# Designs tried in a protein design chat: VH-VL binders against Glutamine--fructose-6-phosphate aminotransferase [isomerizing] (glmS). Part 36

Target 1, 141 residues: Glutamine--fructose-6-phosphate aminotransferase [isomerizing] (glmS), of Sulfurisphaera tokodaii (f9vpa4r286to426)
Amino acid sequence: VIEEIKNAERVIVIGAGTSYHAGLYFSIELNRLGINSLPVIASEYYNVRSKKGDLVFAISQSGETIDVLQGIRMMRNSGAKIISLTNVIESAIARESDYKIYMRAGPEIGVAATKTFTTQLASILFILSVLKKENLKKMEK
Short names: E, the ipSAE of ESMFold2; O, the ipSAE of ESMFold2 at other seeds; V2, 0.75 times the mean of E and O plus 0.25 times the DockQ between their complexes.

## First folded at step 18 (VH-VL; framework fv_disitamab)

Design bb5 (from aa1 with heavy chain T105P; at its last read DockQ between E and O 0.97; V2 from the best seeds 0.74)
Fold by ESMFold2 at other seeds, last read:
Structure bb5 (fold): chain C 141 residues (1-141), chain A 123 residues (1-123), chain B 105 residues (1-105)
Amino acid sequence: as target 1 above (141 residues)
Amino acid sequence: EVQLVQSGAEVKKPGATVKISCKVSGGTFSSYAIHWVQQAPGKGLEWMGRINPSGGSTSYNQKFKDKATITADKSTDTAYMELSSLRSEDTAVYFCARGTYSGYPAPDYFDYWGQGTLVTVSS
Amino acid sequence: DIQMTQSPSSVSASVGDRVTITCQASQDIDSYLAWYQQKPGKAPKLLIYAADDLQSGVPSRFSGSGSGTDFTLTISSLQPEDFATYYCQQYDDYTFGGGTKVEIK
């Protein structure tokens, strides 16, 4: 996964609700690391023209968020590759992704998506920490 | 397995109206746009328009804007195209085709096609 | 409207031949280009999307290339079932090329 993010011409991060906020954080930190990134509210996916060389990072706990699914389907039409961050194996978003990252969150009840958000952030922080280590290696070389 | 099954061939007189159906099975109907394509006898393919089955939003090729009316019925998973004021030059095979998503008019390609419906207009 | 110029109009070829078909768009369409195969009396069948991505179930002898305005479809070793008419389609506003009929020589 890390190589795909490093080599992408642009990382388009798509999510809805709390997943959008996690994606926004991810996109900001990617840009700070020199990786071109664009955060996208899933309901406005049609405002983005994807290109071959783009990587779409789709965040959806259920893997069934309709606006995210519509967005990745449209963006595949350019040949962009899809990576998903979900908690449901064999969900629609996971099945239609080229690369898959699964969260370990339990069922979301009575917590207004707080548990899902923290596991999304944990996954994102791990990815960022690996990318930061790669940057440090380059500097020491 | 996704299938698009169109209504049968029609023979009409000039000035008449025809309504072609396209029933979709094997997928979520409202998640995919339905497009219509004309193929005149011995000729190539020409896009006519599309519908988002979820809200009924349509987009048309300007050439067919006053000729064709595209609708969808979510209760039967069926799209329709009505051709009005038929003329001999409307004689063609008409295909329905499924896009890969529905929420915006373009860009999209067509991964499943109906078998085609021949409409013949003769006096 | 984006015009698609497809060439040649027809190709006479033998089984085993390499066949190349080209399409040129009147403006830059990135990689928003599909290729379809159509046999007489049948519906078109999707072969290639995004200029060079092979549709599931399509034999690997079919390949696409190109970006921007110039695109090609290549059949590396023509088979008997490949005699058909081929169309390119740009999908920014949905225009088709004029078609290329591949015939037995």
Scores: ipSAE 0.673, ipTM 0.870, lowest interface PAE 1.4, mean pLDDT 89
Fold by ESMFold2, fold request of step 20:
Structure bb5 (fold): chain C 141 residues (1-141), chain A 123 residues (1-123), chain B 105 residues (1-105)
Amino acid sequence: as target 1 above (141 residues)
Amino acid sequence: EVQLVQSGAEVKKPGATVKISCKVSGGTFSSYAIHWVQQAPGKGLEWMGRINPSGGSTSYNQKFKDKATITADKSTDTAYMELSSLRSEDTAVYFCARGTYSGYPAPDYFDYWGQGTLVTVSS
Amino acid sequence: DIQMTQSPSSVSASVGDRVTITCQASQDIDSYLAWYQQKPGKAPKLLIYAADDLQSGVPSRFSGSGSGTDFTLTISSLQPEDFATYYCQQYDDYTFGGGTKVEIK
């Protein structure tokens, strides 16, 4: 569920390569929605001091990206919670996450087996659409 | 199941050297830093240093920088600490401990510990 | 170096008692604080990380609290197997408190 993103004091989005670019987009859109967010290149994970109340959103198609795994392990040391977005059930990143989102979930999210970035972006867009709907309900009041 | 097994107790004379081994079984050796901790008899714990087994990079407590040399052998999943120029003040139990990641010196806590190696230095 | 002041140095208590142990850091360490238990002749064992997160397999009678500079470990109902020495550790640069020996009468 999306309650953890809404309740986080800061959403740290970590990914490598194309996953970083998907994460950067996610972080920008979260900030536009009023959710404090920081995108992180996985190989530079040590540049971030996490704190309790932080939520780490880890993006890895394989669920085995070494720099992402190292980053979530370090950030857990502050008590931050981990959400993973992966395509592999029981991957290392998924197993070490508090909450798990698999890219092949949701009836309105198309999956493209040949384009990992498109699948990541589709998953991110779905999450953003749910968050935007909740914002619209607030604005009516 | 992660285990850290250290080499046995050593008795040494002042001025000698000793090399303590710490064999790690279970998990991926190169993914976790190995730390070393001293406990003098009847005293508390003191951090000595760590190694990232993947590239061999080390960080030391300034107190032990000229005393301890930490190395790792990825082919045997074993970390080592060599203590040089032993003095009676170096008599202690030495523990190896595993961190939760390896790629940066801090922050980290130690979730698995070796059984300890007693080093006795007597005149 | 971040100094850790742990108190008390020792506690004598009965089975079932509530025991509290405190640690104070010389500067703000956020929640980067662990608690370890060490029984005589044994290696330390991790109890709590991130100030208040209980390690897997540790009984729920152990709890941690605090952030910044002041931290506590609480044993809500002391058991015979809790006879040990307890250490806090800040892990920004790895200093330990002086330890608290808990003796059961």
Scores: ipSAE 0.659, ipTM 0.864, lowest interface PAE 1.5, mean pLDDT 89
ESMFold2, look of step 18: ipSAE 0.634; ipTM 0.861
ESMFold2 (binder alone), look of step 18: mean pLDDT 91; pTM 0.940
ESMFold2 at other seeds, look of step 18: ipSAE 0.663; ipTM 0.864
ESMFold2, fold request of step 20: ipSAE 0.649, 0.631; ipTM 0.866, 0.859
ESMFold2 (binder alone), fold request of step 20: mean pLDDT 91, 91, 91; pTM 0.936, 0.938, 0.938
ESMFold2 at other seeds, fold request of step 20: ipSAE 0.630, 0.644, 0.661; ipTM 0.861, 0.865, 0.859
ESMFold2, last read: ipSAE 0.642, 0.631, 0.624; ipTM 0.868, 0.858, 0.859
ESMFold2 (binder alone), last read: mean pLDDT 91, 91, 91; pTM 0.937, 0.937, 0.937
ESMFold2 at other seeds, last read: ipSAE 0.645, 0.638; ipTM 0.865, 0.864

Design bb6 (from aa1 with light chain Q24K A34N; at its last look DockQ between E and O 0.81; V2 from the best seeds 0.00; counts 0 for: pae E 5.6 > 2)
Fold by ESMFold2, look of step 18:
Structure bb6 (fold): chain C 141 residues (1-141), chain A 123 residues (1-123), chain B 105 residues (1-105)
Amino acid sequence: as target 1 above (141 residues)
Amino acid sequence: EVQLVQSGAEVKKPGATVKISCKVSGGTFSSYAIHWVQQAPGKGLEWMGRINPSGGSTSYNQKFKDKATITADKSTDTAYMELSSLRSEDTAVYFCARGTYSGYTAPDYFDYWGQGTLVTVSS
Amino acid sequence: DIQMTQSPSSVSASVGDRVTITCKASQDIDSYLNWYQQKPGKAPKLLIYAADDLQSGVPSRFSGSGSGTDFTLTISSLQPEDFATYYCQQYDDYTFGGGTKVEIK
């Protein structure tokens, strides 16, 4: 996963509702790390033209969010690779993704309570922490 | 699993109409656009139009906009294409095909196809 | 209107041969191009989407390449089941190329 994010020409982060807000945070932090990123509201997926070299990071707790599923299908048609962040193994979004991250099987950086937004943020923070550590190592000689 | 089954061959006179059906089984009918493709005898493929079965919205190739009318019936999981004012040059095999999502913006590809329906228009 | 020029119109080849089919778009279509195979009396079958992504279940002897205006489909080693007509399709307006018939010598 981490190598796919680092190698992408652009990371498109797609989600609906509160998942969009988690994705917005992720995109902001990716851009701060020098990784080109675009946050997308799932219902507006048609406003974005993907291409070879794009990586789509799809956020859906259920893995069944229709607008997210439609969006990743359209973007995969253009050759983008898909990473999904879901909480349901073998959901439609997970099955149609090239790479899958499950919040229940996520990193040991856990979250308090069962709130969906907090769980999504915890997974995103772990990914960001690994990326930040690798970025700092590149600056060290 | 997913199958598209079209209605049988038709022989029509010039000026008539014909309605071809495309029954979709497997998967969720309303989640995928249905496209129609013409193939004249010994010729290549030509896209005619599509429908989003969920809301019934359509788009057409300009060449066929006055020839074809595409509809869908969600209660029977069936798409239809009606060809009007038939002429001898409308003699062709007509295919229905399923897209990968229900939207009608580019891009898409057709991963499941019907068996084709031959329409013959002769005097 | 985007025109798709496919060449050659036919190829005579033997089992085991490498076959290359080209498709040229009249304007830049990025990688928005599909390849289909059609056998006589049958519906087309998707082989490749997005110029070079192989559809699930399609043998790896099929490959696509190109972007912009010039695209190729390559069959690395023809098998008896590969004798068919091949079509490219761009999906901005779903225009097909004229087809290339691959025939047995």
Scores: ipSAE 0.196, ipTM 0.730, lowest interface PAE 5.6, mean pLDDT 85
Fold by ESMFold2 at other seeds, look of step 18:
Structure bb6 (fold): chain C 141 residues (1-141), chain A 123 residues (1-123), chain B 105 residues (1-105)
Amino acid sequence: as target 1 above (141 residues)
Amino acid sequence: EVQLVQSGAEVKKPGATVKISCKVSGGTFSSYAIHWVQQAPGKGLEWMGRINPSGGSTSYNQKFKDKATITADKSTDTAYMELSSLRSEDTAVYFCARGTYSGYTAPDYFDYWGQGTLVTVSS
Amino acid sequence: DIQMTQSPSSVSASVGDRVTITCKASQDIDSYLNWYQQKPGKAPKLLIYAADDLQSGVPSRFSGSGSGTDFTLTISSLQPEDFATYYCQQYDDYTFGGGTKVEIK
């Protein structure tokens, strides 16, 4: 997953509702790291013309968010690759993605009540931490 | 397996109307746009228009916008194309085809096709 | 409308031959180009989307290349079932090329 993000010509991050806000944060931090990124409200996916070389990062806890599913289908028409971040194995979005990240199989969820946004952020922060470590290695040279 | 099954061949006189059906099975009907394509005898393919079955929104090739009316019936998973004021130039095979999503926007491509319906306009 | 110029209009070829078909778009269409195969009396069949992505179930002897305005479909070793008409289609506004009939020499 991390290599796909690093090598993408652009990372398009799609989500609806709270997933959009998690995706917006991810996209902002990717741009700060020098990775070209575009956050997209899932219901407005048609405003984006995807291209070969794009990577689509789709965020949907259920993996069944209709607008996200429609968005990744449209964006695949350019040959873009799809990464999904979901909480449901074999969901529609997961089945139609090239790479799959599962929140349930990812970071440990403790006994405290876990909110959907917090779980999505934890997964995103982990990805960012790995990307940030690689940037520090490059700076040390 | 996704299948698109069209209504049978029609022979019509000039000035008549024909309505071609396209029944979709093996998938979620409202999740995919239905497109229509004309192929005149011995000629190539020409896109006519499409419908988003979920809301009934349509888009047409300018050439066909006064000729064709595309509709859909979600209760029967069937799309329709009606051709009006038929002329001999309308003699063709008409295909329905399924897109990859049902949103408002292009671009799209067609991964499943109906078998085609021959409409013959004979004076 | 985006015009698609497909050439040649026909090709006479033998089994085992390498066949190359070209399409030229009147405007830059990025990679938004399909290739279809159509046999007489049959519906078109999608071979390639996004210029060079092979559709599931399509033999690897078919390949696509190009971007922008110039695109190519290649059949590396023609088989008896490949005698058909081939169409390119750009899918920003869905215009087709004029077709290329591949037939027995």
Scores: ipSAE 0.383, ipTM 0.778, lowest interface PAE 3.5, mean pLDDT 86
ESMFold2 (binder alone), look of step 18: mean pLDDT 91; pTM 0.938

## First folded at step 19 (VH-VL; framework fv_disitamab)

Design cc1 (from bb3 with heavy chain T105P; at its last read DockQ between E and O 0.95; V2 from the best seeds 0.74)
Fold by ESMFold2, look of step 19:
Structure cc1 (fold): chain C 141 residues (1-141), chain A 123 residues (1-123), chain B 105 residues (1-105)
Amino acid sequence: as target 1 above (141 residues)
Amino acid sequence: EVQLVQSGAEVKKPGATVKISCKVSGGEFSSYAIHWVQQAPGKGLEWMGRINPSGGSTSYNQKFKDKATITADKSTDTAYMELSSLRSEDTAVYFCARGTYSGYPAPDYFDYWGQGTLVTVSS
Amino acid sequence: DIQMTQSPSSVSASVGDRVTITCQASQDIDSYLAWYQQKPGKAPKLLIYAADDLQSGVPSRFSGSGSGTDFTLTISSLQPEDFATYYCQQYDDYTFGGGTKVEIK
């Protein structure tokens, strides 16, 4: 997935609620790395005109967030590719994505909304750390 | 497998009204817009309008806004298009088609189509 | 409305021929373009979306290209079942091209 992020003309990061805030952080850090990125509140997905060459990074722990699902469906209509960050392998969002990243393997056993945000951030930080390492390798060339 | 099944052919007199049904099976009805397309005899395709089945919101081609009324019934997974004040120019095959999402009028393409309904208006 | 100019209006071809069909939009539509195939008495069938993405189940002899205003559908080796009328459609406000009838020569 790291090559797709590096090669995208723009990374559109879509999420709802706490996933939006994780996505906002991701988008800010991508821009600081020189990767064009746009954070999107899932319920306002229609405000974004996607284009071929865009990469849509969809964040949904359940993989069933309706506004995220509607948003990636609309954005695919431009030919944009979809990466999902979910915790459910056969969820609608994961199934309809071109690339799939699964956070933590275990199911939620109770009221664990705070843990969901933390695992989203951990996954995002890992992706960012790999991107930063790749950037340093290129500078060494 | 997704299927769209339309009501049968109709023959009407000028001034009459017709209501065409489009029943959707094999998919989640409320998640996808239903679009309507006219094809006059020997002619090309022309988009008429669409409906979001979950809220009932519609968007129309300006040419058809005073001719067509699009509705949906979530309890039967069926969309409808009513054509009023029929004239001979309204003789055509009318297709329903499923979009890829429902929450905004555009952009959308049509991955599943009904078989078409011939409406003939003769004096 | 965005006008779609499709050419040619018809083409006469033999099985095995390479066929190209073009559409031109009156304004930039990025890649928001689909291609449909329609046989007489039948509903249209989606072939291509997003200008060049092949719909699942469509034979690989069909391909699309273009962006902005100029788009092309290509059939690399025409088969007997490909004799039909082809339509482009831009989906910013849903206008169709005039159609291209591919006929047996």
Scores: ipSAE 0.689, ipTM 0.874, lowest interface PAE 1.4, mean pLDDT 90
Fold by ESMFold2 at other seeds, last read:
Structure cc1 (fold): chain C 141 residues (1-141), chain A 123 residues (1-123), chain B 105 residues (1-105)
Amino acid sequence: as target 1 above (141 residues)
Amino acid sequence: EVQLVQSGAEVKKPGATVKISCKVSGGEFSSYAIHWVQQAPGKGLEWMGRINPSGGSTSYNQKFKDKATITADKSTDTAYMELSSLRSEDTAVYFCARGTYSGYPAPDYFDYWGQGTLVTVSS
Amino acid sequence: DIQMTQSPSSVSASVGDRVTITCQASQDIDSYLAWYQQKPGKAPKLLIYAADDLQSGVPSRFSGSGSGTDFTLTISSLQPEDFATYYCQQYDDYTFGGGTKVEIK
């Protein structure tokens, strides 16, 4: 997934409620790393015209948030690829994603969940730390 | 698994009205827009309009705005298209088709199609 | 309305031939273009969406290319079941090309 984020023309980060706020933070930090990013409130997904080369990063703890699901379905129509960050294996959003990140304990993400926002933020911080490590290696070259 | 089954062929006189049904099975009815497409004999395809089954909002091709009325019944998972004031040039096969989402009129493509309903208008 | 100019209107070809069909949009539609196959008496069937993404279950001999205004559908090696009419559709406001009938030489 890290390579897909690095290579995207734009990372569209979509979420509802508290997931939107986690996505906003992620989008801000991606832009600081030189990765073009646009945060999107899920209920306003139709305001964004996606394009081939876009990567949609969908944040939904349940994986069933209807506005997020509608948004990724619309954005796939341009050929954009979908990454999901969810806590539920085989949820609708996870099933309809090209790449999946689960907030549960696992090989790449081992953060224990206490609240949905804190778990989402921890997962985002881990992704950002890996991206920052890659940037440091590139600068040393 | 997803199927769109349309009502049978109709023969109508000029000036009559016809209502074509499109029953959707194997999926969540209200999650996907239902579109209607005309194919006149020996001619290509022409988009007529769509409905969001969730709230019933519609959008139409301007050519068909005064000809077609699209509705949906969530209790039966069925969309309808009514054609009024039929003329001989309305003779065509009419297809319903399912989009990939419902919450906005465009952009969308049609991944499942009904079998088509032939409407023949003759005196 | 966005106009779609599809060419050719028909192709006479043999099994194994490479067949190329083009569509031109009257304005930039990015990659919002689909290709459909229709056999006589049947509904259209989706082949390609987003200009070059192959629909599930469609044979890999079908491919799409293009962006902006110029788009191409290619059948790399025509099979007997591919004799049909093909339509492009832009889905910013849902206009179809005029169709291309691929028939036996």
Scores: ipSAE 0.678, ipTM 0.869, lowest interface PAE 1.5, mean pLDDT 89
ESMFold2 (binder alone), look of step 19: mean pLDDT 91; pTM 0.937
ESMFold2 at other seeds, look of step 19: ipSAE 0.673; ipTM 0.870
ESMFold2, fold request of step 20: ipSAE 0.674, 0.669, 0.649; ipTM 0.866, 0.867, 0.854
ESMFold2 (binder alone), fold request of step 20: mean pLDDT 91, 91, 91; pTM 0.938, 0.938, 0.938
ESMFold2 at other seeds, fold request of step 20: ipSAE 0.660, 0.674, 0.663; ipTM 0.864, 0.867, 0.866
ESMFold2, last read: ipSAE 0.667, 0.674, 0.667; ipTM 0.868, 0.866, 0.871
ESMFold2 (binder alone), last read: mean pLDDT 91, 91, 91; pTM 0.937, 0.935, 0.940
ESMFold2 at other seeds, last read: ipSAE 0.660, 0.667; ipTM 0.872, 0.869

Design cc2 (from aa1 with heavy chain G27Y N61A; at its last look DockQ between E and O 0.91; V2 from the best seeds 0.70)
Fold by ESMFold2, look of step 19:
Structure cc2 (fold): chain C 141 residues (1-141), chain A 123 residues (1-123), chain B 105 residues (1-105)
Amino acid sequence: as target 1 above (141 residues)
Amino acid sequence: EVQLVQSGAEVKKPGATVKISCKVSGYTFSSYAIHWVQQAPGKGLEWMGRINPSGGSTSYAQKFKDKATITADKSTDTAYMELSSLRSEDTAVYFCARGTYSGYTAPDYFDYWGQGTLVTVSS
Amino acid sequence: DIQMTQSPSSVSASVGDRVTITCQASQDIDSYLAWYQQKPGKAPKLLIYAADDLQSGVPSRFSGSGSGTDFTLTISSLQPEDFATYYCQQYDDYTFGGGTKVEIK
């Protein structure tokens, strides 16, 4: 996952409701790290023209958010790759993703919580921390 | 198994109307757009329009905007295309085809196709 | 309307030949291009989407390339079942190329 984010020409972050707000934070921090990123409200997915080289980061706790599912389907039409962050194994969004991150099984930060903004944010913060450490290594050389 | 099954061939006189059906099975009808494509005898393919079955919204190619009317019936999982004021140049095979999503007009490509319906307009 | 110029209009080839078909768009369409195969009396069949992504169940002898305005479909080793007409389609506003009929030599 970290390699795909680093190598993407643009990271499109799509989510609805609270997942959109988590995604907005992620996108802002990615841009601060020099990774081109665009946050997208799921219901407005059609405003984005995806391209090969884009990476779509889809956030949906249930993995069944209709607008997110429609959005990743449309964006795949360019050949863009899909990463999902969900809380449900074998959900529709997870099944249609190239890479899958599960909030309960993946970045478990010692807190047994589900379906809250906090668990989404914890997963995002872990990803950002790994990306930030890789940047610091490069600057030391 | 995804299937799109179209109504049978039709012979019509100039000025008549025809309504072609496209019944789908093997997937959730409202989740994917239905597109319509014309192929005149011995000629290539031409996109006519599409419908989002969930809300019934449609988009048409400019050439067919006043010729074709596309509808959908969610209760029978069937899309329809009505052609009005038929002329001899409307003689063609008409295909329905499934898109990859439903929520917008483009971009989309067609992964499953109906068998085609020949409409012949003859005086 | 985005115009698609497909060439050649026909090709005569033998089993085992490499066949190349091209499409040129009148404006930049990124990778929003599909290739279809159609046999007489049948519906088109999707081969390739996003310019170079092979549809599930399509033999690996089919490949696509290109982006922007110039696109190519290649059949690496022509088989008897590949004699058909091939169409490109750009899907920003759904214009098809004129088709390429691949015939037995």
Scores: ipSAE 0.645, ipTM 0.860, lowest interface PAE 1.5, mean pLDDT 89
Fold by ESMFold2 at other seeds, look of step 19:
Structure cc2 (fold): chain C 141 residues (1-141), chain A 123 residues (1-123), chain B 105 residues (1-105)
Amino acid sequence: as target 1 above (141 residues)
Amino acid sequence: EVQLVQSGAEVKKPGATVKISCKVSGYTFSSYAIHWVQQAPGKGLEWMGRINPSGGSTSYAQKFKDKATITADKSTDTAYMELSSLRSEDTAVYFCARGTYSGYTAPDYFDYWGQGTLVTVSS
Amino acid sequence: DIQMTQSPSSVSASVGDRVTITCQASQDIDSYLAWYQQKPGKAPKLLIYAADDLQSGVPSRFSGSGSGTDFTLTISSLQPEDFATYYCQQYDDYTFGGGTKVEIK
């Protein structure tokens, strides 16, 4: 997952409601790290023309958010790759993504099965922390 | 398994109307657009229009906007295309096809197709 | 409408041959292009979407390339079941190419 984010020409972050706000934070921090990113309100997905080289980061606790699902389906039509952040294994959004991040116990993302902004933000902070460590490693070389 | 099953072949006289059905199964009907494609005998493929089954919104190719009417019945998971004022040049195989999403007219490609319905218009 | 110019109109080739089919769009369509295979009396079957992404279940001998206005479908080693007509389609407004009939000689 981390390699895909680093190599993307643009990271489109799509979410609805509180997931959009978590995605907005993620997008802002990606841009601060020098990674081109665009936050998208899920209900307005059709305003975005995706291109090959785009990476779509889809945020949905349930993995069943209709506007997110419709958005990733449309964006896949350009050949963009889809990463999903969900709380439900084998949800529609997870099944239709190329890469899947689940908010689970263990070394990946150790968040509870709650559907709140806090669990999404914790997962995002973990991803950002790994990206920041990669950035520091490059500076030392 | 996703399937689109179309109604059978029709033979019509000039001036008549025909309504072709496309019944879907194996997926949530309202979540994917249904597109219609014409193929005249020995000819290529031509897009006619599409419908979002959720709200019934449609869009048509300019060539077919006065010829075709596309509808959907969510209670039976069936899309329809009606062709009016048939002429001999309307003789063709008509396909329904599933898009990959439903909320906008483009961009979309068609991953599952119906078997086609031959409409023959002869005097 | 965006016009798609597909060539050649037909190809006669032997099993094992490499076959290439081209499509040219009248304007930039990014990667919004699909390739379909149609056998006689059958519905079209999706092979490639997004110019070069292989649809699930399609043999790897099929590949797509190109972006912008110039696109190519390649069959790396023609098989007997590949006898069919092939169509490109741009999906900004859904215009198809004229088709390429591939015949096994």
Scores: ipSAE 0.623, ipTM 0.849, lowest interface PAE 1.5, mean pLDDT 89
ESMFold2 (binder alone), look of step 19: mean pLDDT 92; pTM 0.942

